# Designs tried in a protein design chat: VHH binders against THO complex subunit 6 (THO6). Part 7

Target 1, 367 residues: THO complex subunit 6 (THO6), of Arabidopsis thaliana (Mouse-ear cress) (q8l4m1)
Amino acid sequence: MYGDATNWNEDEYRESILKEREIETRTVFRTAWAPPARISNPDAFVVASSDGTLAFHSLNSLVSQSASFGYSKGQDVMVAEPERVVRAHEGPAYDVKFYGEDEDALLLSCGDDGRVRGWKWREFAESDVSLHLKENHLKPLLELINPQHKGPWGALSPMPEINAMSVDPQSGSVFTAAGDSCAYCWDVESGKIKMTFKGHSDYLHTVVSRSSASQILTGSEDGTARIWDCKTGKCVKVIGSQDKKSRLRVSSMALDGSESWLVCGQGKNLALWNLPASECVQTIPIPAHVQDVMFDEKQILTVGAEPLLRRFDLNGALLSQIHCAPCSVFSISLHPAGVVAVGGYGGIVDVISQFGSHLCTFRSSSL

## First folded at step 20 (VHH)

Design r02 (from q02 with D30E)
Fold by OpenDDE, fold request of step 21:
Structure r02 (fold): chain B 367 residues (1-367), chain A 119 residues (1-119)
Amino acid sequence: as target 1 above (367 residues)
Amino acid sequence: DVQLVESGGGLVQAGGSLRLSCAASGFTFERYHMYWGRQAPGKGREWVSGIKYSGSKTYYADSVKGRFTISRDNAKNTLYLQMNNLKPEDTALYYCARWSRGDYTFDYWGQGTQVTVSS
């Protein structure tokens, strides 16, 4: 059947190809589980992607869809429609955090455009699916904009991207790691910068809040981590090799629940630090570049430029390796029930049970 | 060693167009924000246009807004400036400059390429 090539709309075809490429090259940079307080959707999470969107998904919905999609042996990942999608940023969205523990929590996102945007989580989650197609209907409640700095020749700096956030609700603060090599402390209520942390020589990848000590920790492309006093803004400690040539970027950081232990993703290594002792107690080699790290009680979870979720004990012993659907994983988030969500290249999210079973694997559909 | 080499300058009549290029070497080009600056005779250096490391955002001085377009090809380590509707006031030595993130300054720039716009 000679398909009537006469009705071939080249423009439509081109658009379709571009769209397909966009979908295929989409990357999930961050996943975050919603606070448990919402009775109606206790197992919901948000996905931040390279296209600047935030997508809200329900685990129950995904699992149900997955069951219906059948384990088709085929290479095709289920495409899941989110409950809600918002275009949050111009350019990539890099991080998502919840500010608060109940229904009144704020959903915060940051991205390449140098902005933090916040929404009431309840409003974000309750919006009718029917509004999916209408871009930007949900105005953010909070908007923080990075400062531009004066440069030579009358120029202003580019808008610094925000690569990561950390929250401290006890102090009413949001911390940002920015592309201008600075971290910022923001007052959530006023929307103003309370403190600037300046000292890194290159852009920041990560920031974590140590509330018990009134500190933040930052990781940078310059190959160092720094500990900062939040009251004074001063750097109290530099963590890293003295040899500048051997410095590998600090791509990710995490604190344990006690805030006494720090794990850093540094190139193809995990470095475990006892913060009170200011000592690196363990270095764990990883076969691939580390892209995200977190604690699960006394265990370390890590993902990176490989399709694996790795679990270690504090002695550096490998406890488990679980295959994950994304070939390169940029985000790991842990649900209180022990369920892990990982996201990465291709817009693919993999939800893994505490036992290592795959609950659902899907590609999040975008606007 | 970091090198920035500007090219594409020349003599053009008012209303004409030029495309400048800057070839970058000696550093990871895709990690840096890049700018064009210029220095007219008897004047100080002024910024003309900037572009983020990814190309996601561009900036323009008011004097060139709507006429100039900055772009970059990270795969080729090249910065571009398309200049349209050129005016005599655009006559200057044009520089490609690298933005230093931590220092809030231009840490490297080239020797420049001369643009002359005749009335």
Scores: ipSAE 0.897, ipTM 0.966, lowest interface PAE 0.5, mean pLDDT 92
Fold by ESMFold2, fold request of step 21:
Structure r02 (fold): chain B 367 residues (1-367), chain A 119 residues (1-119)
Amino acid sequence: as target 1 above (367 residues)
Amino acid sequence: DVQLVESGGGLVQAGGSLRLSCAASGFTFERYHMYWGRQAPGKGREWVSGIKYSGSKTYYADSVKGRFTISRDNAKNTLYLQMNNLKPEDTALYYCARWSRGDYTFDYWGQGTQVTVSS
């Protein structure tokens, strides 16, 4: 028994340990479901990770891989092979969005390198279409680059990161929440900034479009959410306090379908606002720091610095609580059919059915 | 309150090396871009090097590129400047400075640490 090291090689063992550590030390910052159009992979989503990669997975392939894994390996988190991987950013990729509705959609990503990059989703999803994929790298069709700022003593700012995006295809616009305390409206066709939203005193975590009012909402480290008129670039409302002693950063925001209800994640609370009334009507305490929120009709989904997906009604009643595989969760994405993907610490993605059962749990293979 | 305390300066011969440290307190260090600046006798302040909040990107003035290395340890709230192949024109009071994301300026800097390079 002792001394048997059949086919053992120190370099092979060392490399296998290093690869496992790289996969296990990643964070998934965003998942996004692909448009539900008639394409070859109708239930597909993209995973954006701290290593700067975007990985495309189809649910059918994940379920197939999961069934094989479950028979053989039991309790380990499966490492799944993506349909396609691209290195979209230097440093973390923080957000992904789809611009457009179906096969014509662009896949957009943003990250720590201060760039938005975009690809045609159909070409990304159907990898055997182009020779551009020889080295597993897709060339982006769109690249938006944040402005740098001049400072004193001849200094120039680092390239400001882009922490979040919101899209408005009808106006041809993408909005970005940046690390330079500004939000930007970009014209997708020209790739140029149409509007700069300046007024926050610290970097932005989140941006949400309110199309019905031609507005955007931003949430900042400065403890405020702000509402901006998209046509003038002016701040029309400040929500919250900039007082440093009472200041709680706004980490996440979402609007309901009517665009009348806003939920904000601030520290260990959800603050629910009725925007026509300009009134905070409910505060829902959460045991852990809130990291993402969204609406599912008139219900609020939230995740945070704990392994739980919680669902509340507008009165703050807890409707469900589902254990998630990541010990800290940074992203919720909801498929129109009610399937939820959550992602977080350890590079783990957990896919949960509309009925609350787990469909699969996995880490993406690295590039 | 916000404090930046530089250390590690001193007298060194031309061609020598020195490592500066900047201890930060009173703020969440890992959220801020940090810079080293310097002021030679009779001169205005000038930037030397900068580093992104995460440490992922570094920036250098042309006069020090290839000789100086900026780094940070976010767990220890400390900024560093490794200075190699020092020249007499590097003689200056060296400051660490915090970048203000809202105003695009340095909102805090320390008292500085003197570096003197002799021939």
Scores: ipSAE 0.486, ipTM 0.783, lowest interface PAE 1.9, mean pLDDT 85
Fold by OpenDDE, fold request of step 21:
Structure r02 (fold): chain B 367 residues (1-367), chain A 119 residues (1-119)
Amino acid sequence: as target 1 above (367 residues)
Amino acid sequence: DVQLVESGGGLVQAGGSLRLSCAASGFTFERYHMYWGRQAPGKGREWVSGIKYSGSKTYYADSVKGRFTISRDNAKNTLYLQMNNLKPEDTALYYCARWSRGDYTFDYWGQGTQVTVSS
């Protein structure tokens, strides 16, 4: 059908191309499944991207849309309109976490602007956004701002970015890993810093809370992981190579459900630690740089600078390797049903079943 | 070895403009926040401007706000300072400085480039 070229709006076309390019150059840094809520849309997740946006999607909606349009699963990337989009940060949004387990959970995000912002998830998810005005200026309920440090010559440090978060609802705390080489414990109620964890020599990539021991673990560009006591703020253990020159950045960390096992992404290796024994029990070589890691019960899931989702057992045996749509994957998140969402370069999210089948592959549409 | 080499200084009349450059080497430039500082005759060093590692945010001293623009090209490992509407009080040796994230200090700076603004 030779579309009537006579009404070709060059400006509209240009805008469309620009938007497309914007979407294609976007990077998903984090995906997070929403807690099971009595909310009308089960199996929702949030996507944090390099443009500072948080996009809310429903798996059911995505799957339905994919089916209706006949997208080849795993190969074709669908452009999906999110249920809601919020511009959460100036600059990239690096992490998303839910604080709480029920409908009253807070959606937390952090980013390059050195802020943590929180929204009530219910409000975020249920807002009757009329189709047209999707830029819902939802005001955050919580805003945490990193401190700037005094330097020489009268200078202040730049606003330190927040690269990762961990939550401990039992203590009413949010932990942040910041670009100023510090981790912070924030009181969610007051919005104030309760504790500063200082000791790394370079910026932090990751933080995980070990609630059972009142500890946090941090990973840094300096090639070390540290264990901190949350009560005293003291470092109780440094994990890493003694040789500074051989130290690879700790890019990601995860605890298992028992909080006894730690896995660290260190360059092109996964290091598995038994925390009670304080020993590295396994090192798993990875062909690409590790960018994210997590536990699935007694299995380790990892993604990185390759279009693959890898699954290992605790002995380091490769159990499965699944192709992912993003060529570089920055985030993996696991749904309780065993479904994983991976996000990465190109703004692409790939939702993969527990059996390795692709459920949907999509990019969030532009605001 | 970490090196910072400033250039672009010179003599300029009041109201004139200069563009300073700082060539960085010996480290991963894109990972570091960078600053410009200056030292006027008979005065201590003062910060002038700062820029985040990604270039996403810039900072300026009140004395130069609206007149100076800091920028960076990470691909070229170069820091820039565009100085417009220069004043005699801007006369100083200008330094490019690397911010240490762990120590909250400038751990390296160059030899400086002289900027002289005549009245």
Scores: ipSAE 0.899, ipTM 0.966, lowest interface PAE 0.5, mean pLDDT 92

Design r02 (from q02 with D30E)
Fold by ESMFold2, fold request of step 21:
Structure r02 (fold): chain B 367 residues (1-367), chain A 119 residues (1-119)
Amino acid sequence: as target 1 above (367 residues)
Amino acid sequence: DVQLVESGGGLVQAGGSLRLSCAASGFTFERYHMYWGRQAPGKGREWVSGIKYSGSKTYYADSVKGRFTISRDNAKNTLYLQMNNLKPEDTALYYCARWSRGDYTFDYWGQGTQVTVSS
């Protein structure tokens, strides 16, 4: 595994050790599966990391790298080289989404710099350029910029971060959950704000769109979830306590395919709502703080501040519990075939089959 | 209880330097944007400098740009202001302030620390 001692370079070895430690201190905040091309395309996903990068990986390439992976001194998890890496944000990249279909989709990202940036997926995925030669040369097609706010003493807010996005293909809208306690609806073509959703008293963690009702739902550090009418921008319903003594942040939310079922992660609980009935049907206790939730048909996937992927039915029965490589997990992404990617602390991504087996585990390399 | 305690002020000659500190307690410091403001005798309060919750971006009023440097140590819950090339116009009571994301205002500030620059 080591080269000949007569040509070994101590400075190069020291630099490789420092790079490894830098990779291990990163966090993956979001993974997202890419839509397939019209003509067969490898299963691919994008990794958004705390260093502000987006990294494109294909499952086929990961399998090839795994087959040729040679253990070296001090390494126990494969460090995967991405197909493409872009510096999308100054500061952490918090979320990625695809707007549109197939190769013509936009890859959207948001982050701590208060910006949404978008690239044509085709151009992002098909570049021949090495990450070291032209790492900042692929410029975004789209840039949405959060407003700054005036405060007292003549101050302006810093640019509010964008913590989450939701894309509604039926309305063609992009919604953002921002650090200024607002959600925004953006007109993607003009780059202008179409609607502002104001009412939360602290920053937003999550936003989901409910196309069937022309609504969005937001979850906040203020301990509430809110449902908003997209036509008027007005809050229709507040879920949870606004009393600071009862604050349990709403960290994550998901709708099922019918948009009738809502699951909310709040503290160490999942709250399951039937929206037509306006009822909380079930509360499921979780041993660790919930950090992300998803629906897989009528089943609930959840991850949190522990190395576990849990699956529940609508009655709250635990269906499976799979050990994940990241010790704290921030992201679930579900492929239509049932494959799950999870990402979290240490820059680690774990790809799990529909049957619960680990297809690959790796640390995503970046700039 | 939220507390912000400023220190490091004093009397200094024009062209001199001072370093202000603000010790924060009673809240999760690393989640809040923080600012320095000041109030000169007979004048209203004005902002001086701001820094994002993570420390990744800093902002300065035009009157202090290039002379003052804001920084934070989230592990120590402390905000700093390095003030160089001080001028008599910088004479003021300096406040450390916490930004409220929901109200777009400062919801807490300290008693302040006096900076006096002599000619």
Scores: ipSAE 0.534, ipTM 0.805, lowest interface PAE 1.7, mean pLDDT 85
Fold by OpenDDE, look of step 20:
Structure r02 (fold): chain B 367 residues (1-367), chain A 119 residues (1-119)
Amino acid sequence: as target 1 above (367 residues)
Amino acid sequence: DVQLVESGGGLVQAGGSLRLSCAASGFTFERYHMYWGRQAPGKGREWVSGIKYSGSKTYYADSVKGRFTISRDNAKNTLYLQMNNLKPEDTALYYCARWSRGDYTFDYWGQGTQVTVSS
């Protein structure tokens, strides 16, 4: 039966190829574990991606699916259907954070569109994604919009993107790192800006809250980190090279549990700071560009432009290197039980046990 | 050194079309928001259109909305302005300008390309 070539729909074929490419080039920018709630799925996390979506996954569900499909650890990344998916942003979603510790926590996301959106986590998690309704019209409870700045010739600045968030529930605040080189303190209840932190000369990559000192720390493309007083809005200290030519962007930052230690991802280096002493105590060279960092107790975890999760002690000694599924990793998040989720290029998430075993590797299905 | 070089200007009749280009060099083009401005004879400079660093969002002055389209090719370090349904009042020197995120201003702009629309 000579298949009638006359019914070949070139447009459909083109669309299929474009869709496939889109899926393959999707990037996970951030993962966040849900707070421990009495909710039926204690091991849930949210994935923020380059397509502007937030996907909710259950670890138990993922592990069960992986076991059923016999996906051998090595070759084919499982496509997993999320428990819920929401188109949260126009353009990439860059960060996700939980605001609160219980069932009433807010899921917050930010992205390229210059918006912070918040949902009640309970509502987000419980809503039966009827298989048929592809577009979850879950309305956000909170919406924050970055300001535009007046420029010359009568122009306004573009809507500044929000690249990162930090939360301080004790003060009722969300902090944002924006593309207009400013950090903002938002009041969660009113949805208004409480404080603007201005001083960087280029856009911000990261922000972390130091609640114990009423401070925030920001990292910028200008190659510096800044410490800010949240009460006055003033910069207390500039951290980084004073030489403009040698400045590497501060792409990521993390505080330890005591909030006394800071680690900065700066190019192909990790810089460890003792904040009380205002001293850089260690610089750790990394073979690839650092894209995310965090503390695990007294250990530093880092990922970047390589398919590796690296662990260091505070002396800068390499403790372990674990292969991870994404070839370039943009996010690392730690579950209280010691499980790590890493996300990166290809829309791939790799969940790794504290012992370095892979629990599951998957891509979220596309809307 | 940062350079912006505009091209594509010329003489066109009312109702006609032009496509302007701006070649950027000396900086990481994909990291910067870009704008078109123009200056008519005897008038001050005015903004025409803007585009985000990623190309995800575009902005237009009311006077050109629906007629002009701004775009960019980050791989080619090039900014474009498609101008349709041109009017005599569009006659101006057109500038490509880079937005400085830290200074909230245009820190660099080109020499401009002349657009003349005849009635």
Scores: ipSAE 0.740, ipTM 0.883, lowest interface PAE 0.6, mean pLDDT 91
Fold by ESMFold2, fold request of step 21:
Structure r02 (fold): chain B 367 residues (1-367), chain A 119 residues (1-119)
Amino acid sequence: as target 1 above (367 residues)
Amino acid sequence: DVQLVESGGGLVQAGGSLRLSCAASGFTFERYHMYWGRQAPGKGREWVSGIKYSGSKTYYADSVKGRFTISRDNAKNTLYLQMNNLKPEDTALYYCARWSRGDYTFDYWGQGTQVTVSS
């Protein structure tokens, strides 16, 4: 029988409103510059979001969309159409990394479902599958699955989430920081665990490779950072205190290019360490909780629970402070040419030039 | 001071339903996996159901699959267990328990709420 056209139109309108709300409630947990961004001028990056998707955006397309946006849709921030999107995880996607450079690189992601998934970047970037067939996805080439653990009363743990990854090109390994208080070294070729780093008393937020010393560094909810020997799996050094009074999570860490300088984000502080000297040489107070850090040569970039990208020198002097569109920022990614992408609350991404100007600002769209 | 307070137990006829609640306080509830366990008269504790910190994944013991539903409301710091099609074997003291990620155990649980299913 003939249906009511009013009900059909109302359903379409309701769907559009619900989709807008879904986009506005997203969080971008990680951005990463895509190949060949490391060799040529910045062009594109990948966005990992709280809905479990990875979205590829090109700067050219973003500029074109921004120029034609015109606020004709009644929205405050442009919702960008990605070049490619896949559903990589059940639950949030927390981190993305590229293993290798150029078109042969693997795009790796990890998330709340306790998995690392990997695709050939060339196939991901060149395929139109998600544009032609919504929710159809490229099959990953690599799938790493965290171990589950036996507990009391006959229980089995939930699948431990994977909060961060680091790639070590010299060893050909992927390292993961997991929700079971362990870090793992995975053999990329076999997909099997080569080493387990056990010693933290609470889940891990971050992992960083120190290739020159065959080490990794981990930061944990237990208030400590740890340095581990990759060959033996043994903890070489514990940084910080598990004292309840000063127990603040180590949320983020980064090494400089020499791998001699370590910066740790812990609560509302940055701690700068010289690793050969085993000495904390500087503590920089931050007005908001630190959520990500990185080095740009000998300068420190940081973001946190505020709409600011800050830059410091090794002496703790503030060099610049740039307003960011997300009110809380979870990710910094730096292109070697000096262009920075930041992402955070509201699904918002800001791309900031090497001179501090905003190249584009958008909400990432997904499936 | 971590506290878990179960409620909602009682006497119910076989085939009936109950909804248990667990009010959590003294910790950041949304960061922890949570479980329901139970202890039948004269027996040891056994797990019943578990749920990830985000609520995105749920787990059930074989004896309760399809009949029990675990859920959580992170805004209200509350864990729930909807128990349908209850059987006399479900008679037990039911506990809400917090998963410890560092040593893979339950580090806190409540006093429990009694569920009694008459035949």
Scores: ipSAE 0.570, ipTM 0.828, lowest interface PAE 1.3, mean pLDDT 85

